VH-VL binders against Prolyl 4-hydroxylase subunit alpha (phyA). Designs and how they scored, part 27

Target 1, 225 residues: Prolyl 4-hydroxylase subunit alpha (phyA), of Dictyostelium discoideum (Social amoeba) (q86kr9)
Amino acid sequence: KIFNKESLNQLEKKGYLIIDNFLNDLNKINLIYDESYNQFKENKLIEAGMNKGTDKWKDKSIRGDYIQWIHRDSNSRIQDKDLSSTIRNINYLLDKLDLIKNEFDNVIPNFNSIKTQTQLAVYLNGGRYIKHRDSFYSSESLTISRRITMIYYVNKDWKKGDGGELRLYTNNPNNTNQKELKQTEEFIDIEPIADRLLIFLSPFLEHEVLQCNFEPRIAITTWIY
Below, E stands for the ipSAE of ESMFold2; O stands for the ipSAE of OpenDDE; V2 stands for 0.75 times the mean of E and O plus 0.25 times the DockQ between their complexes.

## First folded at step 14 (VH-VL; framework fv_cixutumumab)

Design j6 (from f3 with heavy chain F55Y; at its last look DockQ between E and O 0.43; V2 from the best seeds 0.00; counts 0 for: pae E 12.8 > 2)
Fold by ESMFold2, look of step 14:
Structure j6 (fold): chain C 225 residues (1-225), chain A 125 residues (1-125), chain B 108 residues (1-108)
Amino acid sequence: as target 1 above (225 residues)
Amino acid sequence: EVQLVQSGAEVKKPGSSVKVSCKASGGTFSSYAISWVRQAPGQGLEWMGGIIPIYGTANYAQKFQGRVTITADKSTSTAYMELSSLRSEDTAVYYCARGYLEYYDYGDSYYMDVWGKGTTVTVSS
Amino acid sequence: SSELTQDPAVSVALGQTVRITCQGDSLRSYYATWYQQKPGQAPILVIYGENNRPSGIPDRFSGSSSGNTASLTITGAQAEDEADYYCNSRDSSGNHVVFGGGTKLTVL
């Protein structure tokens, strides 16, 4: 259970929550780390791309991670049978994240989640991801499909100076009628330490992954629609 | 199970306006885009516009700019489409549909997974 | 209008395979979505993303894409597959939604 009056108020007002010791099970954390890194070492990840088809290109100055999409059916089972046997502990994590999805449905009136989408991301030394937003908010576009971003970190050996922090920009409310005034950007740097779960409102919080001075940097992201 | 319930059939005179409602039941209204799609007799589907209720902003196909207004009322879980300056070629079935954007490896996908049954609007003199 | 191009009609013999195509420059950047519509009924989502089927859609339906072309493939076509099929995607600007003109599938 992650929601109470304090955490709901923080999510509403600040747009994010940080939960440390989420699984609180070192064995599970190590297994998830091993499964995640093995997907990369076994060449099961692809370089992240911006577009599909013949116009696809990669630009590491924009995004330098390797990714795997993890698809689950309506019964919370990994659809890819070859994959399912190699990521059983990641699937355990996803079951725990589904409980959080259920908490959103239970405690937020009319939240009524539709589905989740999960990405495993691995960054190598020198990898980064420039400032972006997981959903678009604009009067010119339909962007609401991703509502909640949940990022679980497994970087068990991370220490200060390693880089790869998630910089979360906190001065960007959901109101689009802001005045044209000089504003300094306000942000926090979230260390990608093992067993940390970051939850934030997808349409509103810009963020970036600062350059890594270590590898692998592993994050498992689930979006709630 | 989400359903979209639309208002009943309408018969209108040329030059008038029509306002069609789309009430969401069993789901979260504010968390989706609501699109409006019309289909004239014997013709294909035509996207008119949509709204993102959490933001309250609407987006319109160029063809309908200036004639269509799309709004949403979160308190009643109802979207509205109003088409003004009606002409006989506006005779059509008007659908509302729930849509959302999904990201994939090499792109994204917008799709409408739940559709209303349609509202027939007849413009006749 | 006309940013997505479909053939107006296609025929297939019962039990055979048919491919319905959709062409447009925006399909290089955005996935096509496919809808089935039978007379007098609202459209039904058949394929989204590259090749995802909603619950209840038979596995004889599949999607694919290459370059500016997306395809809906029906293997082992059945009589109940006779319908109009529409592709749908974002327009070239990425700000709006567009439909192809539709393809009437006749099962012989």
Scores: ipSAE 0.000, ipTM 0.469, lowest interface PAE 12.8, mean pLDDT 81
Fold by OpenDDE, look of step 14:
Structure j6 (fold): chain C 225 residues (1-225), chain A 125 residues (1-125), chain B 108 residues (1-108)
Amino acid sequence: as target 1 above (225 residues)
Amino acid sequence: EVQLVQSGAEVKKPGSSVKVSCKASGGTFSSYAISWVRQAPGQGLEWMGGIIPIYGTANYAQKFQGRVTITADKSTSTAYMELSSLRSEDTAVYYCARGYLEYYDYGDSYYMDVWGKGTTVTVSS
Amino acid sequence: SSELTQDPAVSVALGQTVRITCQGDSLRSYYATWYQQKPGQAPILVIYGENNRPSGIPDRFSGSSSGNTASLTITGAQAEDEADYYCNSRDSSGNHVVFGGGTKLTVL
């Protein structure tokens, strides 16, 4: 059991939860870091963008991350079959995150998660990501959207002043009506320190990545649908 | 393996209603979108609408609004599509399908990965 | 609502490459999904999320997009690839799903 009653209450009331020393395995953390950085060095990550097609644009001041989707679904593309050998320890992390998903299924009535989506993201010096939400809750949606965001950090040498904090704007997570969501000025800055796992409600909490003054800033994000 | 099992063929008179069922087995039901797609003889695929059982809210194509009702019973893992005021043009194979929405960096993707075998509905005088 | 358009029919010689294109305003915002349908059968998902292949779909199938277009490419067409192919996406509102008119692929 990963969540105690207090943790679940925190998530319910505040909309987010921070777990330090998530893996509590320095060797695994280092290996995850190495695998992540190697994916970047091997040009397996692509610059993230905000638009599609001819309207595609890349602006580091808006979104400066390099990303790689990690597909683990049984219905995922076959091309990813060779990726598992090069990111074994990342996969170990993802297995742990799957346990969290399963626990949500067990402790939250009718949660009934359907899948996860994972993205490796690397920021370079000067990189940031403006305020945004990972999903929008709507009863008119065609299907279940992102409900939980989980961000795992592997920045083992991060120090205050290095930047790259996640600014999380806190609001009432019980407000499930998107039309009634109000922007809040309240926020917390979450340091992207190694082995920290941030969990928050995807449809409700806006967040941004503050400008990085170090590189690489590495995070692995998994969304629960 | 997830399967969608649909009800049998229907023969209906004009002006009547038809209700087709789609039962899911082998996996989770409530959190997936169930879409209804029909195909008239020799014609293309036409999306009619869909429902997310956990939400209980259905979406409809504009063409069918007011004439189609999509529902779901979570207890039986069954989705339903009822089409009223039937006309000859409604003669088609009706499919149910399980839908996904995924987010990517440059856009979203909706896809239906599991399909029923279809239900033939014939409307004739 | 938004519409998707595709050529009603294309042909390809055995072993050659063919591209089926879908066009629509919604494709500027959403990725196209592609389905294969053979006579008397339900559609089968072949490509989603621009270029994702479900398990069981041969690697000769690939997807791409540009502007308001999306394309399904079959590199090295096989006889069994003869079928109808439909593109699909959310409409511009995002609240509905739309299909292209379908493309009949003949393998010569």
Scores: ipSAE 0.410, ipTM 0.790, lowest interface PAE 1.7, mean pLDDT 89
ESMFold2 (binder alone), look of step 14: mean pLDDT 89; pTM 0.930

## First folded at step 16 (VH-VL; framework fv_diridavumab)

Design k1 (from f5 with heavy chain S31D G56D; at its last look DockQ between E and O 0.05; V2 from the best seeds 0.00; counts 0 for: pae E 6.8 > 2, placed apart)
Fold by ESMFold2, look of step 16:
Structure k1 (fold): chain C 225 residues (1-225), chain A 125 residues (1-125), chain B 111 residues (1-111)
Amino acid sequence: as target 1 above (225 residues)
Amino acid sequence: EVQLVESGAEVKKPGSSVKVSCKASGGTFSDYAISWVRQAPGQGPEWMGGIIPIFDTAKYAPKFQGRVTITADDFAGTVYMELSSLRSEDTAMYYCARGYDEYYDYGDYYYMDVWGKGTTVTVSS
Amino acid sequence: QSVLTQPPSVSAAPGQKVTISCSGSSSNIGNNYVSWYQQLPGTAPKLLIYDNNKRPSGIPDRFSGSKSGTSATLGITGLQTGDEANYYCGTWDSSLSAYVVFGGGTKLTVL
């Protein structure tokens, strides 16, 4: 559904792919937004970047969002019976993302996905996340690491000037040489607008969330291993 | 299962620098907090600093700020510690160690669950 | 110049119990979780206790930790000759820049 000759070439050459109108269902988008924000409003998210055991060293210098892990792997021992009752429409989204995982397995030779991991993230006004990669490439065949990052946005009222763009560093996406990445700084700012799905190669593209001037900024991320 | 392996022992002259590497075997450490800890003969351990490779951001103890540089090689899964302006007091065992915060998607330095076997740096004239 | 103070040595007979103290301040032990490490002769430190009182898998429950105010305590019961080692406390120091500090160590002698 997402892969054809053009989109595969884009992913290979640029390292990322942007799909707008992914669900193309305004009612579903609104329900996912409401479910996501309700998890935060009901104190079901944990503040990211808090160091254990200290309020004074509450270091938002790395990230300033609230997160919730959503466990759907049937081999996981962690089951949340609340998933079907409070995040039903988020689960619908995750079912669609599983179809994309299957497309990776079917279309890319020897992809052989192992598992997925999903995080709901909510940023408040002033929140950010510093420049990072989601994994490093390893030639060691025994390692299990994130290979694909998929980020779905639901920010239905986002306007230019609100901040919270994902800055995606686009120079040389297959290059793992740290010196080369630092010497050439090319980036695009991806607006976190509703129903946008961003897909990128986890070990190659550095990215950051620019400071939000609005709240909530909601993103649902699934990693493929 | 996971082992941390430091580079081999080194003998250095005063005023020079040393660069020690740390590589994980049987796993990765890209989203772990990797610390460098030294221990002089007859002394307790001393945290020099560390890095979380996924963020490429190093943190240093105040005593070593300006003398130590900690970096990560994104491709090889290796962390380096370079200590400059060496003096005899820098003769010590140097360890790398890792920590992981199960509540977050990255490591932290406040405890260290896997340690390397250490490597000796000797500074003599 | 350790900011965390431990007694330099303690001793007890096999089968007895011992406690090892670690004294700090509000900028470290008072506001931050404490860990404890065992260092057997000729080996790297090994984590015994984290988050003040939790044991990693494989650490027997005769090792215990606690914290009160700006002091932390490692308890060892049922002493064995194999427990003869140096023991170190560690924690964050949350001053102008957050960084890790260790105690100077306590040598435990059994017999």
Scores: ipSAE 0.052, ipTM 0.603, lowest interface PAE 6.8, mean pLDDT 81
Fold by OpenDDE, look of step 16:
Structure k1 (fold): chain C 225 residues (1-225), chain A 125 residues (1-125), chain B 111 residues (1-111)
Amino acid sequence: as target 1 above (225 residues)
Amino acid sequence: EVQLVESGAEVKKPGSSVKVSCKASGGTFSDYAISWVRQAPGQGPEWMGGIIPIFDTAKYAPKFQGRVTITADDFAGTVYMELSSLRSEDTAMYYCARGYDEYYDYGDYYYMDVWGKGTTVTVSS
Amino acid sequence: QSVLTQPPSVSAAPGQKVTISCSGSSSNIGNNYVSWYQQLPGTAPKLLIYDNNKRPSGIPDRFSGSKSGTSATLGITGLQTGDEANYYCGTWDSSLSAYVVFGGGTKLTVL
């Protein structure tokens, strides 16, 4: 059992949960960091951007992350064999995250997760991501949507002032009605420290990545559908 | 409920161009794959192309390559499809659709789970 | 001419089971996941099946999908009058460049 009643209540009431020392294995953390950074150095990540009509925006002040999708099959195997051989420790992390997914399936009535999606994201100095929402899920929707966002950080040497915090705008997670995105005044800043796992409700909480004053900022995000 | 709202019906002459818009209600398309699919009367759906807004390039079906342009406005949460050199055979219902694809980063498009109501485009002299 | 081949029509009485076939090639169905769509008269297509045999939320278990080789099959049990519609299979073809392909559609008539 991964979650106690208190943790589940927090997730339900606040819409988010922070777990420190998730893996609690410094060696694994270092290896995950190395694998992640190596993917970046080997140009396996794609520079993310924003579009406005015919204009392509590569402004890091808007969205400055480089991303790589990590696809696993129903057996939790990475489909790309080359990738699989180079990110074994990341895959180990993903296996642990699958345990969380399974836990939700067991403890949350009618959760019935369908699949996960994982993205490796790297930010460079000056990079940020403006306020956004991961999904627009509605309980009445017949379509598949992101329901849970899990972000794992591997920033070993992060310290206050380095930037790159995730600003999480706290909304009422019990509001199941789809509504227009509204700017909220209440937020918490979450430091992207190593071995921290952030879990939050994708349909309800807006968030942004504050400007990074260090590089690389590495995070692995997994969405549960 | 997530909805895709498409622009209104169009009547065009042969040789002209048409631009149809698709807007997500209540937000943006994020990193979903947005496809354009048309359907001529009495025929099945035909995929024209798609775009992942966070990426720089759209993908097109070979049949429409060079004649269709798909763009995105991430800030407005709108995707556009422009079809040029219109012919009578282009008369169809044009749908935008949102899809999730585990492998779309490799250029594959998987399935479409949310569809717009469609835009009728009529090409007649 | 659709890349994927479907029977033009199938029919059955309420409560019965029907199957709709979808035939392709190695470059599409053979190597890729298949999806199925239902289109009621005057409406947009609706996703019924993805990943060969998975159902989105809200789709009853009366609908099932399977794939073998270069062919896929949609199964509908306990046929209802409301199931009368056109059904399309879909996948992507990776022969040259990846692009989405659909079947020609099957009209299901409930007798």
Scores: ipSAE 0.019, ipTM 0.526, lowest interface PAE 6.3, mean pLDDT 86
ESMFold2 (binder alone), look of step 16: mean pLDDT 88; pTM 0.917

Design k2 (from k1 with heavy chain K59N Y100S, light chain N32D; at its last look DockQ between E and O 0.02; V2 from the best seeds 0.00; counts 0 for: pae O 12.3 > 2, unsure alone 73.6 < 75, placed apart)
Fold by OpenDDE, look of step 16:
Structure k2 (fold): chain C 225 residues (1-225), chain A 125 residues (1-125), chain B 111 residues (1-111)
Amino acid sequence: as target 1 above (225 residues)
Amino acid sequence: EVQLVESGAEVKKPGSSVKVSCKASGGTFSDYAISWVRQAPGQGPEWMGGIIPIFDTANYAPKFQGRVTITADDFAGTVYMELSSLRSEDTAMYYCARGSDEYYDYGDYYYMDVWGKGTTVTVSS
Amino acid sequence: QSVLTQPPSVSAAPGQKVTISCSGSSSNIGNDYVSWYQQLPGTAPKLLIYDNNKRPSGIPDRFSGSKSGTSATLGITGLQTGDEANYYCGTWDSSLSAYVVFGGGTKLTVL
C-alpha cells in the first residue's frame, strides 16, 4: 500500500496530491538529475510544441520547454536500447511510478489503466508554459485520454524566487466528483523541489509553469491512461 | 444484516496450535478486509493481522509475524486464524472483525464496523 | 505499552460533557484516519467513530470525534449512565510494517 486513506481522499476531493521525499534516496536523485541533464546536453530533447486539433505550432512565449519522450513497452522496458542504457535511474523512477498506477488499479473502482506515457522536460531561463489542461477526457468519450498526471521534480537547489512553480488551478467546472471541488479562481503554487511528486487529475485541473528564473528546470511527467 | 460467526471456545496446552474460524452470515467477505483482534483479560484490543480474501493477501502485526497464519476459503465464506506455539500469555478473547473503506473498491483495516462475538482461547498446563 | 496513549480513566456526572484524548505520532495518527470504539462490559468492541469524525448509523450525535496533528479526541455530550464503558482509539501505523494500532483504553465512569 502506497497511499493512505487520507491521501486518496485528498486526491478525490481536491484533485491533487503532493508527495515529498518520494524516492528518499539522495544518490538516486542525483543520478536522475545527471541522466536528465545529460540527455539535454547531448541534444536528445526537442523544442516542444502545442497541438490543438489539427493545428500545430511552436511558440516559446507559450511553451518554452524541451522535451523527450520515454517510451516503454508493456513489460515496462524502454524500447530504445541506447536510451535504456543511459537513463537507468530514470527507469528506476518509472518503475516506482508503475507501482502507483497498479495501486490505483486495485483501489479505485473501474480504474483499469491502459498505458502510461512519460516525458522528460527541461526549461531554460525565461521558460514557461501557459495555462492548459492535459486532457479533455469525458466519461462518454470513445477516445482514450490522460486520466492522471504525475510530475516528478529533480531541482536540487531550487529556492523561492527561482520561479518555475507549477500553478495549479482549483476551478474545475467539469469535475464529475463535484462533492467538494468549488468553482474558484483560486490556485496553489507548487515548488518544483527535488524528489517531489505531484499527482493530479488530468481532465479536471488546469495548470501552468510559471516563468523560470533559473536553469535547468527539470521535470519528468508520466500520464496514466 | 451481516453477522460474523466464530468457532467455539478452545482450551489448549502450551506449545500447541489453535485454529479459529470466522464465517459471514448474510453476506460475503470477498470485498472486505477481515481482521483478527485479540483481547487479554483486563487489557485493550490488540490487532494480530488480517486478510483481504479477494486478493488472498494477508497482513500481520510485527509481534505475531511468523507465528500466526490467516487464510480464507472463498467457497466456504470463511476466514481462519491459526496461532502456533501457544503460551499462557495467548489466553484471550479472539475477535474477527470486518474492515470497511469508503474510498477503496475493497475493504481496508482502518476501521472495523462489524465484530464477531469472540472466541475464548485458554492456554493452560 | 500501547502505541497510542489514552488517559486510563475519566469521569463525569450525567448530562455533562467529557473528552477522551488519544496521542500518537507522525507514523500513525499524524498520517491516517482515527477510529473510536466503545466496549461495554462483557461485549465486543463497537465502532463509534470512523474517519476522525464520522458516525456510523445508529450512533447518536452526542458522540463526536476530532483530530489535530498527532492527537485525536472523542467528545461525549449529555452523558448517560449507559455510556459507562471502555473507549479505545485506533488507527493505521506505517512506521515499519503496516499494521493497526489501538490505544490503551479509557474507562469512563458516570458518577
Scores: ipSAE 0.000, ipTM 0.535, lowest interface PAE 12.3, mean pLDDT 87
Fold by ESMFold2, look of step 16:
Structure k2 (fold): chain C 225 residues (1-225), chain A 125 residues (1-125), chain B 111 residues (1-111)
Amino acid sequence: as target 1 above (225 residues)
Amino acid sequence: EVQLVESGAEVKKPGSSVKVSCKASGGTFSDYAISWVRQAPGQGPEWMGGIIPIFDTANYAPKFQGRVTITADDFAGTVYMELSSLRSEDTAMYYCARGSDEYYDYGDYYYMDVWGKGTTVTVSS
Amino acid sequence: QSVLTQPPSVSAAPGQKVTISCSGSSSNIGNDYVSWYQQLPGTAPKLLIYDNNKRPSGIPDRFSGSKSGTSATLGITGLQTGDEANYYCGTWDSSLSAYVVFGGGTKLTVL
């Protein structure tokens, strides 16, 4: 349901697509928000800045969120059955994202998705995540890597000035000419407002999370391989 | 499964440099840290440094700081290690190794789950 | 001497149990995850234990790891002749600058 002539053209040419009012169901949005924040409040997330004991400076300079992997695919190395019983409404969202994965398979010739990977991320006040890409392009057909990033936001009270925008760099990062123009790079700031779904091509669009001036900033990311 | 392949064995003169490549076959270096580890004959492994390609961030062991440079060609999925001012004690097997982390969508150096088969660098006149 | 101290050798008969120690400090083992590697002659090291006590798939449960304070221990039960190898501990050290350190190694002989 997301693909028509216009949206397919935009994804091919611009590399990203923004879908507002994705679920269009305030009750579901609130339940997903509550489940997400409850995972954090119940200490079920791992602090990203405390990766390996005393190596905190590296992780603070990279990202400041709390994360949890949600493993639904049988290909996942880690499965947490107890977690799935407490995130029923997040799973509803993920079921809807699976429909989008199926649409990629049905509409884009030879897409042939392999698996998905899902992360819940919660940022507190002052949290950020530096510029990065979610994968690297490879011409080898045997390469398994992230191809599509889908980020769903639930921040219902977000307003301008709160920070936490996703800065999406619209230059082609695989083009050495554009990669060398770091100070003049083109970008768009995507507000992390509730019920917004951002879809972009994982290898081609660098992005960062600007510093948050509010909490919690909640995002649920699914990658398609 | 992903394999790491180092470039071929090299014989070098003292005072020169060597540049070894590490390429992933069947995968990319995304989501991983890549380490370079050497091992002289009869000795334990010695970490030289590593790189986290998605951040273009290299870390070096103090012993090698200033002599080693680790870079990544993200588009080719290749990591390079260059060791300069070679000495006879640099004669060793050189490995590249991949690290991951189940807590993050990128790797770290705390464990190395995939190792290359290694390449020999011999420093002799 | 290496930052991480291991006994140079250990030996035991087939079927017995052996432990290999790895001693460090608060700047490494005390605050960071420990990994263990097996190296058969002429081969690359192979990950045996990660995150102090976890086994990758394919590693038999007769290999175990533990950590207490600034020390880590690799345990091997039901020794087999195929276990003859060098064993190395590894971890992150943050004393002067952050870097990975390995122990000097322990040669296991099964007699």
Scores: ipSAE 0.011, ipTM 0.542, lowest interface PAE 8.8, mean pLDDT 81
ESMFold2 (binder alone), look of step 16: mean pLDDT 86; pTM 0.903

